# Ledger of designs, part 29: VHH binders against Probable aspartoacylase

Target 1, 295 residues: Probable aspartoacylase, of Acaryochloris marina (b0c2k7)
Amino acid sequence: MNTNHIRQVVIVGGTHGNERIGLYLVKKFNQDSSLLFRPNLTTNCLIGNPQACKENQRYIETDLNRCFIKADLDNHLLGRHEEKQAKVLHEQLGPKGNSENFLLDLHSTTANMGLTLILVNDHPFNLHLAAYLTHHNPQVRVYRWTQENQENAFVSSLCQLGFAIEVGPIPQGILLASLFKETETLIHQTLDYLEQVNRGASPPLPKTLTLFQHLEVVDYPKTSNGELAGMIHPQLQGRDYQPLNPGDPIFLTFEDQTLFYEGCSTVWPIFINEAAYYEKGIAMCLTHKQDISLK
Below, E stands for the ipSAE of ESMFold2; O stands for the ipSAE of OpenDDE; V2 stands for 0.75 times the mean of E and O plus 0.25 times the DockQ between their complexes.

## First folded at step 21 (VHH; framework vhh_8h5u_2)

Design i1 (from j6 with M104F; at its last look DockQ between E and O 0.71; V2 from the best seeds 0.57)
Fold by ESMFold2, look of step 21:
Structure i1 (fold): chain B 295 residues (1-295), chain A 123 residues (1-123)
Amino acid sequence: as target 1 above (295 residues)
Amino acid sequence: EVQVVESGGGLVQPGGSLRLSCAASGFTFSSGRYSMGWYRQAPGNQHERVAIITSSGSTRYPDSVKGRFTISRDNAKNTGYLQMNSLKSEDTAVYYCARGYEFFPGYTEFDYWGQGTQVTVSS
């Protein structure tokens, strides 16, 4: 679809309460809304999980960014804190899947993800914006997580237009001024693009977009008792978006045994050693680097 | 109240079989394309995933039970099952059923758990 007008932009920070860059950017913009002013855009900010933000915790009872499945939004017997908060956000930003609003969901990671755009659909508007952003900011990388036969559960799935921004590396619960400034710049680049679209002009786009397509999640090795049996190999730690070839080290056990990547093709791991994923046993996500043709 | 409730646990001799049931209420497994799974916990251990069945019917098992345990579901009855064959003393544990969802391709996360049913394998 050839979309020429965005009714409003919604910037969400603090979907996870200990991811402070997005939270404090939203606080900054709420304190001085003139910072977001574009004559042809309306931009609003909100805090995704206010109580988790007050506690400087990822969540209170369950991960808010898993609560946006339509059946769960419609099920009022699901009454945990984040399930109730998801219904509040759904009332504000829904109906789920609308094309009227652009949603930008701000996240941070302990993994060396730089400035990552997380696309949860293939809407041409989002692909074109991702191409614009990567062209004008070479540090930006694009991760696509398409859910074949499954509904996306992220807060960003409330709107068809938009995506999540994931920045790192940064420890949980703190601020890092350099990443804060880089994230703010990326937000303004996004708003500048949307302003041009609403004005009826769009900058030229490259013919292709390089992105990293999600393949699978890799668990940490475990003992027979379910305890952690190894760690990210030192040669892999911090090498998000870099190639992992068959036979490369992937884990180091507590007995100093190297475990090797046994796949048949090169992959590009990301979210390597993400602190929030330890509770899930997830060590990394594997991706396939590819070019997507744009018209 | 959203819940899953296990039944069918008990005492069995080594080499025996049990079938566990997991009845869901407050939601339907088919309406949200949910997964269901079985976990177990023996004293001093972490929860161990022993079976997962997705909304599409795909199943996953760890090596410790593969070939001996079979998960199934009956969407019309809103109930899941775990058939456990060739039971060993190390299978002694509290078995929990859980509701989940495949939030990442190939990865199921669980968000509601039963209270568990005791399975004891002893001679």
Scores: ipSAE 0.631, ipTM 0.851, lowest interface PAE 1.7, mean pLDDT 91
Fold by OpenDDE, look of step 21:
Structure i1 (fold): chain B 295 residues (1-295), chain A 123 residues (1-123)
Amino acid sequence: as target 1 above (295 residues)
Amino acid sequence: EVQVVESGGGLVQPGGSLRLSCAASGFTFSSGRYSMGWYRQAPGNQHERVAIITSSGSTRYPDSVKGRFTISRDNAKNTGYLQMNSLKSEDTAVYYCARGYEFFPGYTEFDYWGQGTQVTVSS
């Protein structure tokens, strides 16, 4: 892939139908394409899950953002709504592993994650862009959801170039002007970077990128019957990207018992108490804060 | 159509054994990053994962069944199994097989479920 010239950017909103910021950004841009104009770049916007968006639900039958495993995309026997939709998107944005598109996937979270870029690979172009964005906006954080030789199932994984933008906290199904504008700004900054690259420029970058590498998922405590047995501890609630140390409180049981983090090292939790993850019993994700040298 | 179908359930006395099977169709367990899990649900209880086998063959069990249950997979038959030994009354439940895929070691999401098979442990 020629990273010296990015021909097309695709912005996807509404991958999850109840995350409205991305949806309405896409609507805005589709109403006036001049808003995203760059002389050496084409930008298209689309809605990831139109039906889910119409119904203001995360999804219809299954999570669309889990439907982009190559084996599944190639399996015509998969017939659920989002599985079919994933194939449609794959046809438009793919092929996975050989797409020339730069893809932005817009999301929001109920968790206090602020402005987060979610990387699904280690492509140097994306790392450099992430560094560029964090430099221009120091509140932007980078979450890397990747592991060596592990395929990602997200829509953003359709393209080698690009990432997801995750913003919060915001309740499901609503809009917040501040996050809307901040997301829009990130989009413009991204397009500016791409335009500079296309013009043959080398935007100034920091020497180091700080990112949060995914480590593991933490489930809520459960009873022997499999029922929820606790809540996020008040001390941890809302402390996304803050260090969690061994021995720190992590959960509070319904009987007012405190459960403590029993890991061996400091971690940085994210997606704390994310509403969408309750169906899976997931309380948070743990990350490791890393500094990566950019060459 | 993608499907997993459980079988092998039934009535057994305490201390007895059962072997459940999970036949997959429409996909291959050994392809990609697919995992298999066994879940159970007793009346009035939530679903409980009782076993998982990853694409690499790693297995995990909760303490409630560890040492008594064994999950395995026959790739040639595209079938998963749950060997249940030393069964207890508390093991009475509907048992479900599910397809999953691994995003990271120790983290699997499950998407396709069977209809379940009833296991009753009673004297």
Scores: ipSAE 0.415, ipTM 0.759, lowest interface PAE 1.5, mean pLDDT 93
ESMFold2 (binder alone), look of step 21: mean pLDDT 84; pTM 0.843

Design i2 (from j6 with S56G; at its last look DockQ between E and O 0.75; V2 from the best seeds 0.63)
Fold by ESMFold2, look of step 21:
Structure i2 (fold): chain B 295 residues (1-295), chain A 123 residues (1-123)
Amino acid sequence: as target 1 above (295 residues)
Amino acid sequence: EVQVVESGGGLVQPGGSLRLSCAASGFTFSSGRYSMGWYRQAPGNQHERVAIITSGGSTRYPDSVKGRFTISRDNAKNTGYLQMNSLKSEDTAVYYCARGYEFMPGYTEFDYWGQGTQVTVSS
């Protein structure tokens, strides 16, 4: 067991301004900080992109959740709204990669992602916490958005400890009470674990963790002039985290032609038909489901 | 100001060649493992990506230009290039260079574009 001491937890909501679950949880906790009180843990909340939240927009000029590359944080000539906001957050939560703070970044999605933890590193602390959360909350899934030899640009990459929580499905710009309550419960489960760590009473952990490792991104089919030519196949829509086998339907064209998954092995697609990802060329992310052993 | 600026456009006969340059300022392509890309837009069409080069030197081209266009970069000059050979009238477009970042293996997002340079292929 580790006896890490967490100086503070920072809960970020509204990194994307139209993801209202996280924003309103942060507002609720700021209205009554006693809701988060634990005697052995300091917890603070902040709004990641206040201007985008006011506008009920994902972002004002560019995606804040792409602005945390160290070279960009250090480049004061990058002056778009979100690039400036990233520097503000870096001052509050950095230096990038610190191990003193735990960062919990709250997101929501139109995709059927349930309660997803998005890991941006392989730190054993994060893996152990993920195992605890999946054990105590079977709705939780773990996705590793990790890439070797490359720097992660997410808000959550500012700290070694912590991750993003992505909850869905929920339309952009609205609230859904059941998902709000489930997210709040997951936050409390997270804080309970962190407090146990701080008082030296590390919880028992399972021996393995099932997670979904990112493999690749798949775009929608396009016409020769670059326009959208098809949609997620109806048999795949909403089947996040379920297997997609070679030969299974993956897209349906506007001419009613089925396109099939042509890969060599089973994958587990996620972020299927996420509304914010059309502009990014992402129809879905393909993952590999695997069990890892905990040390 | 962070920017990329295209140059080298012009009028060329079919079958000819043209070399476009993309000069970066306010950042260096090598400092953050940035990618560079070239896009084009003809009237009535969406932007078409015609070349990408990653920080590691890997390149990618659509079938419409593969074998005719070559992207390269010179990190010492902070400049990228697009060599366009065997030009066709269908290559007539405004060409834009762009800065990007490979957020995942094989997946790049672009966040800064130039103003474009006109390439016209006609006899």
Scores: ipSAE 0.734, ipTM 0.883, lowest interface PAE 1.1, mean pLDDT 92
Fold by OpenDDE, look of step 21:
Structure i2 (fold): chain B 295 residues (1-295), chain A 123 residues (1-123)
Amino acid sequence: as target 1 above (295 residues)
Amino acid sequence: EVQVVESGGGLVQPGGSLRLSCAASGFTFSSGRYSMGWYRQAPGNQHERVAIITSGGSTRYPDSVKGRFTISRDNAKNTGYLQMNSLKSEDTAVYYCARGYEFMPGYTEFDYWGQGTQVTVSS
């Protein structure tokens, strides 16, 4: 893949139907394509899950953003709504593993994650771009979702180049002007970078990129019957990307008992108390803060 | 159609054993990508994962069943199993098999579930 020239950018909003910022950004851009114009780029916007968006639900039958495993995409026996939709998107944006598109997948979260870039691979182009974006906006954080020998199931994984943008906190189903604008700005900064690259320029980059590497998922405490047995501790609530140390409070039981983080080292939790993850019983994800050399 | 179907449930006395089967169709467990999990749900309780086997063959059990339950797969038969030994009354539940994949380190997503098989442990 030639990373010296990016021909087409695809912006996906509404992968989750109740995350409205991405949806309405896509709508805005589709109403006026000149807003995204770059002389050496073609940018297209599409809605990932139109039906879910119409119903203001995360999904209809299954999470679309879990439907992009190659084996599943190739399996015609999979017939749920989002499985079929994933195949449609794959046809448009793929093929997975050999797509020439640069893909932005727009999301929002109820968690206090601010502006987050979610990387699903270690492609140097994406790392450099992430560094560029974090340099221009120090509020931007990079969450790396790379796992050895594990295929990613996100729509963003359809393309080698690109990433997801995750912004929060925002309740499901609503819009916030501030996050809307910040996301829009981030999109423009991304397009500016790509345009510079296409013009043969080398945007100045920092020597290092700070990112948060995924470590593990933490479930809520549960009773022997599998029911929730606690909540996010008040001292942890909203502390996404802040260090959590061994011995720090992590949960509060319904009986007002404090449960403590029993890990051996400092971690950086994210997606704390994410509403969408309740169905999975997930309380948060843990990450490790890392500085990587880009040069 | 993608499907997993449980079988092997029944009535057993405390201390007894059962072997549950999960027959998969429409996909192959041995593809190197899919995991399998067993869940149970007792009346009035939430679903509890009682076993998981990853695509790589790693297994995990909660303390409630550890040492008593064993999850396995027969690739040739495209079938998963749950060997349940030393059964207790509290093991009474509907047991479900599910297809999954390791989505992130230490976390498996499950997307297809069977209809379940009843296991009753009673004297």
Scores: ipSAE 0.442, ipTM 0.772, lowest interface PAE 1.3, mean pLDDT 94
ESMFold2 (binder alone), look of step 21: mean pLDDT 83; pTM 0.831

Design i3 (from j6 with M104I; at its last look DockQ between E and O 0.70; V2 from the best seeds 0.62)
Fold by OpenDDE, look of step 21:
Structure i3 (fold): chain B 295 residues (1-295), chain A 123 residues (1-123)
Amino acid sequence: as target 1 above (295 residues)
Amino acid sequence: EVQVVESGGGLVQPGGSLRLSCAASGFTFSSGRYSMGWYRQAPGNQHERVAIITSSGSTRYPDSVKGRFTISRDNAKNTGYLQMNSLKSEDTAVYYCARGYEFIPGYTEFDYWGQGTQVTVSS
């Protein structure tokens, strides 16, 4: 892949139908394409899950953002709504593993994550861009979801170049002007970077990039019969990207018992109390804060 | 159509054993990407994962069944199994097989489930 010239940027909103910021950004840009104009770059915006968006639901039958495993994309026997939609998107944006597109996938979360870039690979181009964006906006966090040599199932994984943008906190199904604008700004900064690259420039970058590497998923405590047995502890609620130390409170039971983090080292939780994850019983993700050297 | 179908359930006395099977169709467990899980649901209870085997062959069990249950796969038959030994009355439930994918090491999501097979442990 030629990273010296990015020809096509694709912005996807509405991968989850009840995450409205991305959807309405895409709508805005589709109404006026000049808003995203760059002389040496073409940008196309599309809605990931139109039907889910119409119904203001995360998804219709299954999570679209889990449908992009290559084996599944190639499996004609998969017939659920989002599985079919994933194939449509794959045809348009792919092929996975050999796409020339730069892909932005826009999301939002009920968790207090601020502005987050979600990387699904270690492509140097994406790392450099992430560094550029974090430098211009120190509020931006970088979350690396997958490890090396692990296939990702996200729509963003269709393309080697690009990442997801996750913003919060925002309740499902609503808009917040501040997050809307911040996301829009981040998109423009991304396009500016790409334009500079296409012009043969080398934007100045910091020497290091701070990112949060995924470690594990933490489930809510459950009773023996599988019922929810506790809540996020009040001291942890909303503390996304803040250090959690061994012995710190992590859950509060319905009987007012405090459960403590029993890990061996400091971690940085994210997606704390994310509403969409309740169906999976997931309370949070744990990450490790890392500084990586950039070339 | 992608499908997993459980079989092998039935009535067994406490201390007895059962072997459940999960026949997969429409996909191949041995593709190197898919995991398999066994879940159970007793009346009035939530679903409980009782076993998982990852694409790499790693297995995990909750304490409730550890040492008694064993999950395995026969790649040639594209079938998963749950060997249940030393069964207890508390093991009575509908048992479900599910296809999963380990998106991140140590974390698997499941997307296709069978209809379940009834296991009853009673004297």
Scores: ipSAE 0.456, ipTM 0.777, lowest interface PAE 1.3, mean pLDDT 94
Fold by ESMFold2, look of step 21:
Structure i3 (fold): chain B 295 residues (1-295), chain A 123 residues (1-123)
Amino acid sequence: as target 1 above (295 residues)
Amino acid sequence: EVQVVESGGGLVQPGGSLRLSCAASGFTFSSGRYSMGWYRQAPGNQHERVAIITSSGSTRYPDSVKGRFTISRDNAKNTGYLQMNSLKSEDTAVYYCARGYEFIPGYTEFDYWGQGTQVTVSS
């Protein structure tokens, strides 16, 4: 017995202002909302960080996609631009953790991530939808993390249902028509699923979902004074979601020395060489590829 | 306003000890499961992370200070500490405390930094 009913779908673009695929999809849909029409579904679009979008910058003062901790949303002394914007979005999409809305947060990346779904909870609805999407779209990959005893702070955490979509590779601050169209197709596939759920249909699902579970982050090599000492190895660049085995090249120093992956087991790196992550100390995220049961 | 403020810096001889304090105001470390951390910057260098403590009490240190520095927190006093032992001349730097959060498992970001306190290790 399926009792889920989606009151509305909210598509957010421009959470980071220089990730223009999502921004311009939202603008397109706001110009002509009939493009999203399904008779059993209500869909609305929002621009997450309008001022950062106007300036073609990731953010004005701080990363909006770090501002949704409940204690921070409730703290009126937190008054930086993105902290105020987070409170605006909370008023529109909250209360945080509601199950009546479905939230789709659109992002793009310079890393070779294809069409990635980023799941920040294990809600069965989200897992079932992820399985549907990977089954119907071979470009889709699923990246998941779970945090025991730690609240998710991303825009997508405002709702229990939904996730972020991260598409790439694309340089910051530009548009790429092929990726724009692939992202639009994925949005429609998502809405088609949600429409079926709202009219009481039960879309057939695979028994398992292949996903990539977060393990850890890896920083770039640094000199003793903290300067960058090397780069992603050419044999690794662009190989997101592919295996990295013990002993494989991982970095190349400016002195042409290869550094090797020293772990004990195979991992699947992602977000390899993401431009926005240099300031964060992330060269890549390591994952474990696994199948999970949907039954 | 939301801030963290360092204290306890000063001049110390090699082999000596100092304890730095990080007092928080405008928020409570325990209210949102925040992390706190200590960073340092010497002239000509980038910021170096020297200690992180998460809301669960897990700690991390780079090899340059491991075994010599200890981070702790007292949630009742809304204050964090950095105990620095066996100080060396290369520990000379401005030390900053910061509020952070574990946004991704095993990965903490910091969003509020103190003004810094000078630590000088000199004969």
Scores: ipSAE 0.736, ipTM 0.888, lowest interface PAE 1.2, mean pLDDT 92
ESMFold2 (binder alone), look of step 21: mean pLDDT 81; pTM 0.814

Design i4 (from j6 with F103Y; at its last look DockQ between E and O 0.63; V2 from the best seeds 0.67)
Fold by OpenDDE, look of step 21:
Structure i4 (fold): chain B 295 residues (1-295), chain A 123 residues (1-123)
Amino acid sequence: as target 1 above (295 residues)
Amino acid sequence: EVQVVESGGGLVQPGGSLRLSCAASGFTFSSGRYSMGWYRQAPGNQHERVAIITSSGSTRYPDSVKGRFTISRDNAKNTGYLQMNSLKSEDTAVYYCARGYEYMPGYTEFDYWGQGTQVTVSS
């Protein structure tokens, strides 16, 4: 893929139907395409899960943002709503592994994550862009959801170039002007970077990029009969991207017992108490803070 | 159609054994990063994962069944199994098989479930 010229950017909102910021950004941009105009770049916006958006639900039958495994995309026997929709998107944005599109996937979270870029690969272009964005906005954090030889299932994984934007905290189904504007700004900064690249410029970058590498998922404590047995500890609630040390409280049981982090090293939790993850029993994700040298 | 179908449930006395089967169709467990999980749900309880086998063949059990239950998979038959020994009354539940995908090491989500098979342990 020629990274010296990005021909087309695709912005996806409404991958999750109850995350409204992305949806209404896409609507705004579709009403006035001039808002995203760059002389050397074409930008298109689309709604990822229209039906879920209409119903203001995260999804209809299954999480769309889990439906982009190549084997599944190629499996015509998968017939759930989002599986079919994933194939539609794959046809438009793909093919996975050989797409020339730059893809932005817009999301929001109930967790206190601020502005987060979610990377699903280690493509140098994306790392450099992430560095550019974090430099222009120090509030922006980079979450890397990738491991060697691991296939990602997110819509953003359809394209080698691009990433997801995750903003919070925001309740499901609502809009916040501040996050809306911050997300919009981030999109424009991204397009500006791409435009510069297309013009043959080399935007100045920091020497290092700080990112948060995914480590593991932490489930809520459960009783023997599978019931929820605790809550996020008040001292941890809202402390996304803040260090969690061994021995720090992580859960509070309904009987007012404190459960502690028993890991052996400092980690940085994210997606703490994310509402969408309750159905999966997931309480948070743990990350490791890393500085990556940029070439 | 993609589906998994459980079989082998029934009535057994305490201390007895059962072997459950999970027949997969529309996909193959041996392809990609698919895992298989066994879950159970007793009346009034939530679903409890009683066993998982990863794409690499690693297995995990909760303490409630460890040493008594064994999950396995026959790739040639595209079928999973749950050998249940030393069954207890508390093991009475509907048992479900599920397809999982290993998104990260140690992190699997399950997306296709069977209809379940009833296991009743009673004297």
Scores: ipSAE 0.602, ipTM 0.829, lowest interface PAE 1.0, mean pLDDT 94
Fold by ESMFold2, look of step 21:
Structure i4 (fold): chain B 295 residues (1-295), chain A 123 residues (1-123)
Amino acid sequence: as target 1 above (295 residues)
Amino acid sequence: EVQVVESGGGLVQPGGSLRLSCAASGFTFSSGRYSMGWYRQAPGNQHERVAIITSSGSTRYPDSVKGRFTISRDNAKNTGYLQMNSLKSEDTAVYYCARGYEYMPGYTEFDYWGQGTQVTVSS
């Protein structure tokens, strides 16, 4: 569907408090809102989890970026810190699924993800913007996942329009100036597109969008008693978005034995060795690289 | 308060059966398409997942219990179950029920855990 007017853009940083690029971009823009000024577009910035940001921690009690299921937002008995914060954000940015606002949720990763757009719906507006951004910024990659009959729980699901931006590699809790500037450039490219939409312009788009469709997650190897038994193989580490063919090395055990990818077809791993995912049992996400047609 | 509470643990001889229950309060399993899981922990070990059931009814089991354990849920009673058959001494552990959600295709996280119920398999 064509949206001919974006009421406002909301940029969220610090959904995870130790992902500092987004936090400090939001602080920068709040200190000088003229940096985002465009005559045909209204842009506001929010800090997603202020207390986690103060502590330089991913979260205080639970992952905020898991708290936006409507049943949980409506459940007043869910009273952990992030569950309360999710209700605050819902009041500010809801109702969940609205199409009046565009939401840009800024994240960082220790994985070699470059500038990744994470799409969790197939709204044509988001696909067209993703195509524009990949065409005008060669560092941008697009990762998509959807589930039938399962509601998205991320902050970005509060609005129908928008997505998360995931930038890396960067260690948790720090800043890198080059990545900060690249992220800021991507934000401006996004705002430029959105302003053109509000003016009624139709920027030229490529006929297809290359994206990486989520397939599954893969855990680290474990010993019989459940302990970590291996690591990402050196030949795979840092090779996010590159092909992994059947028979390629995938893990190296602590006994120096190579484990091989045993799947039937080529996949494109991403989030390889993401530090936040050790606690989640995710060594990498496997994707399928594909082209889609833009309508 | 949102919680899950286990019951049905006890002492059983090898080859016997037990049925564990997981009663939810403060939420309903069907309202948000939640998953349920059963985990166990013997002293000195990590938590081992022994069953998961998604909101659509799909189930998963590790090889250690496959064919012997069956997870189920009764949304009308807001309760899940773990039927444990052909019990072995190695199944002795504290069993925990957990509420979860499938946040990504094929990937479930758990966010509320019970306090556990002891299962002891001994002659």
Scores: ipSAE 0.771, ipTM 0.895, lowest interface PAE 1.0, mean pLDDT 92
ESMFold2 (binder alone), look of step 21: mean pLDDT 83; pTM 0.836

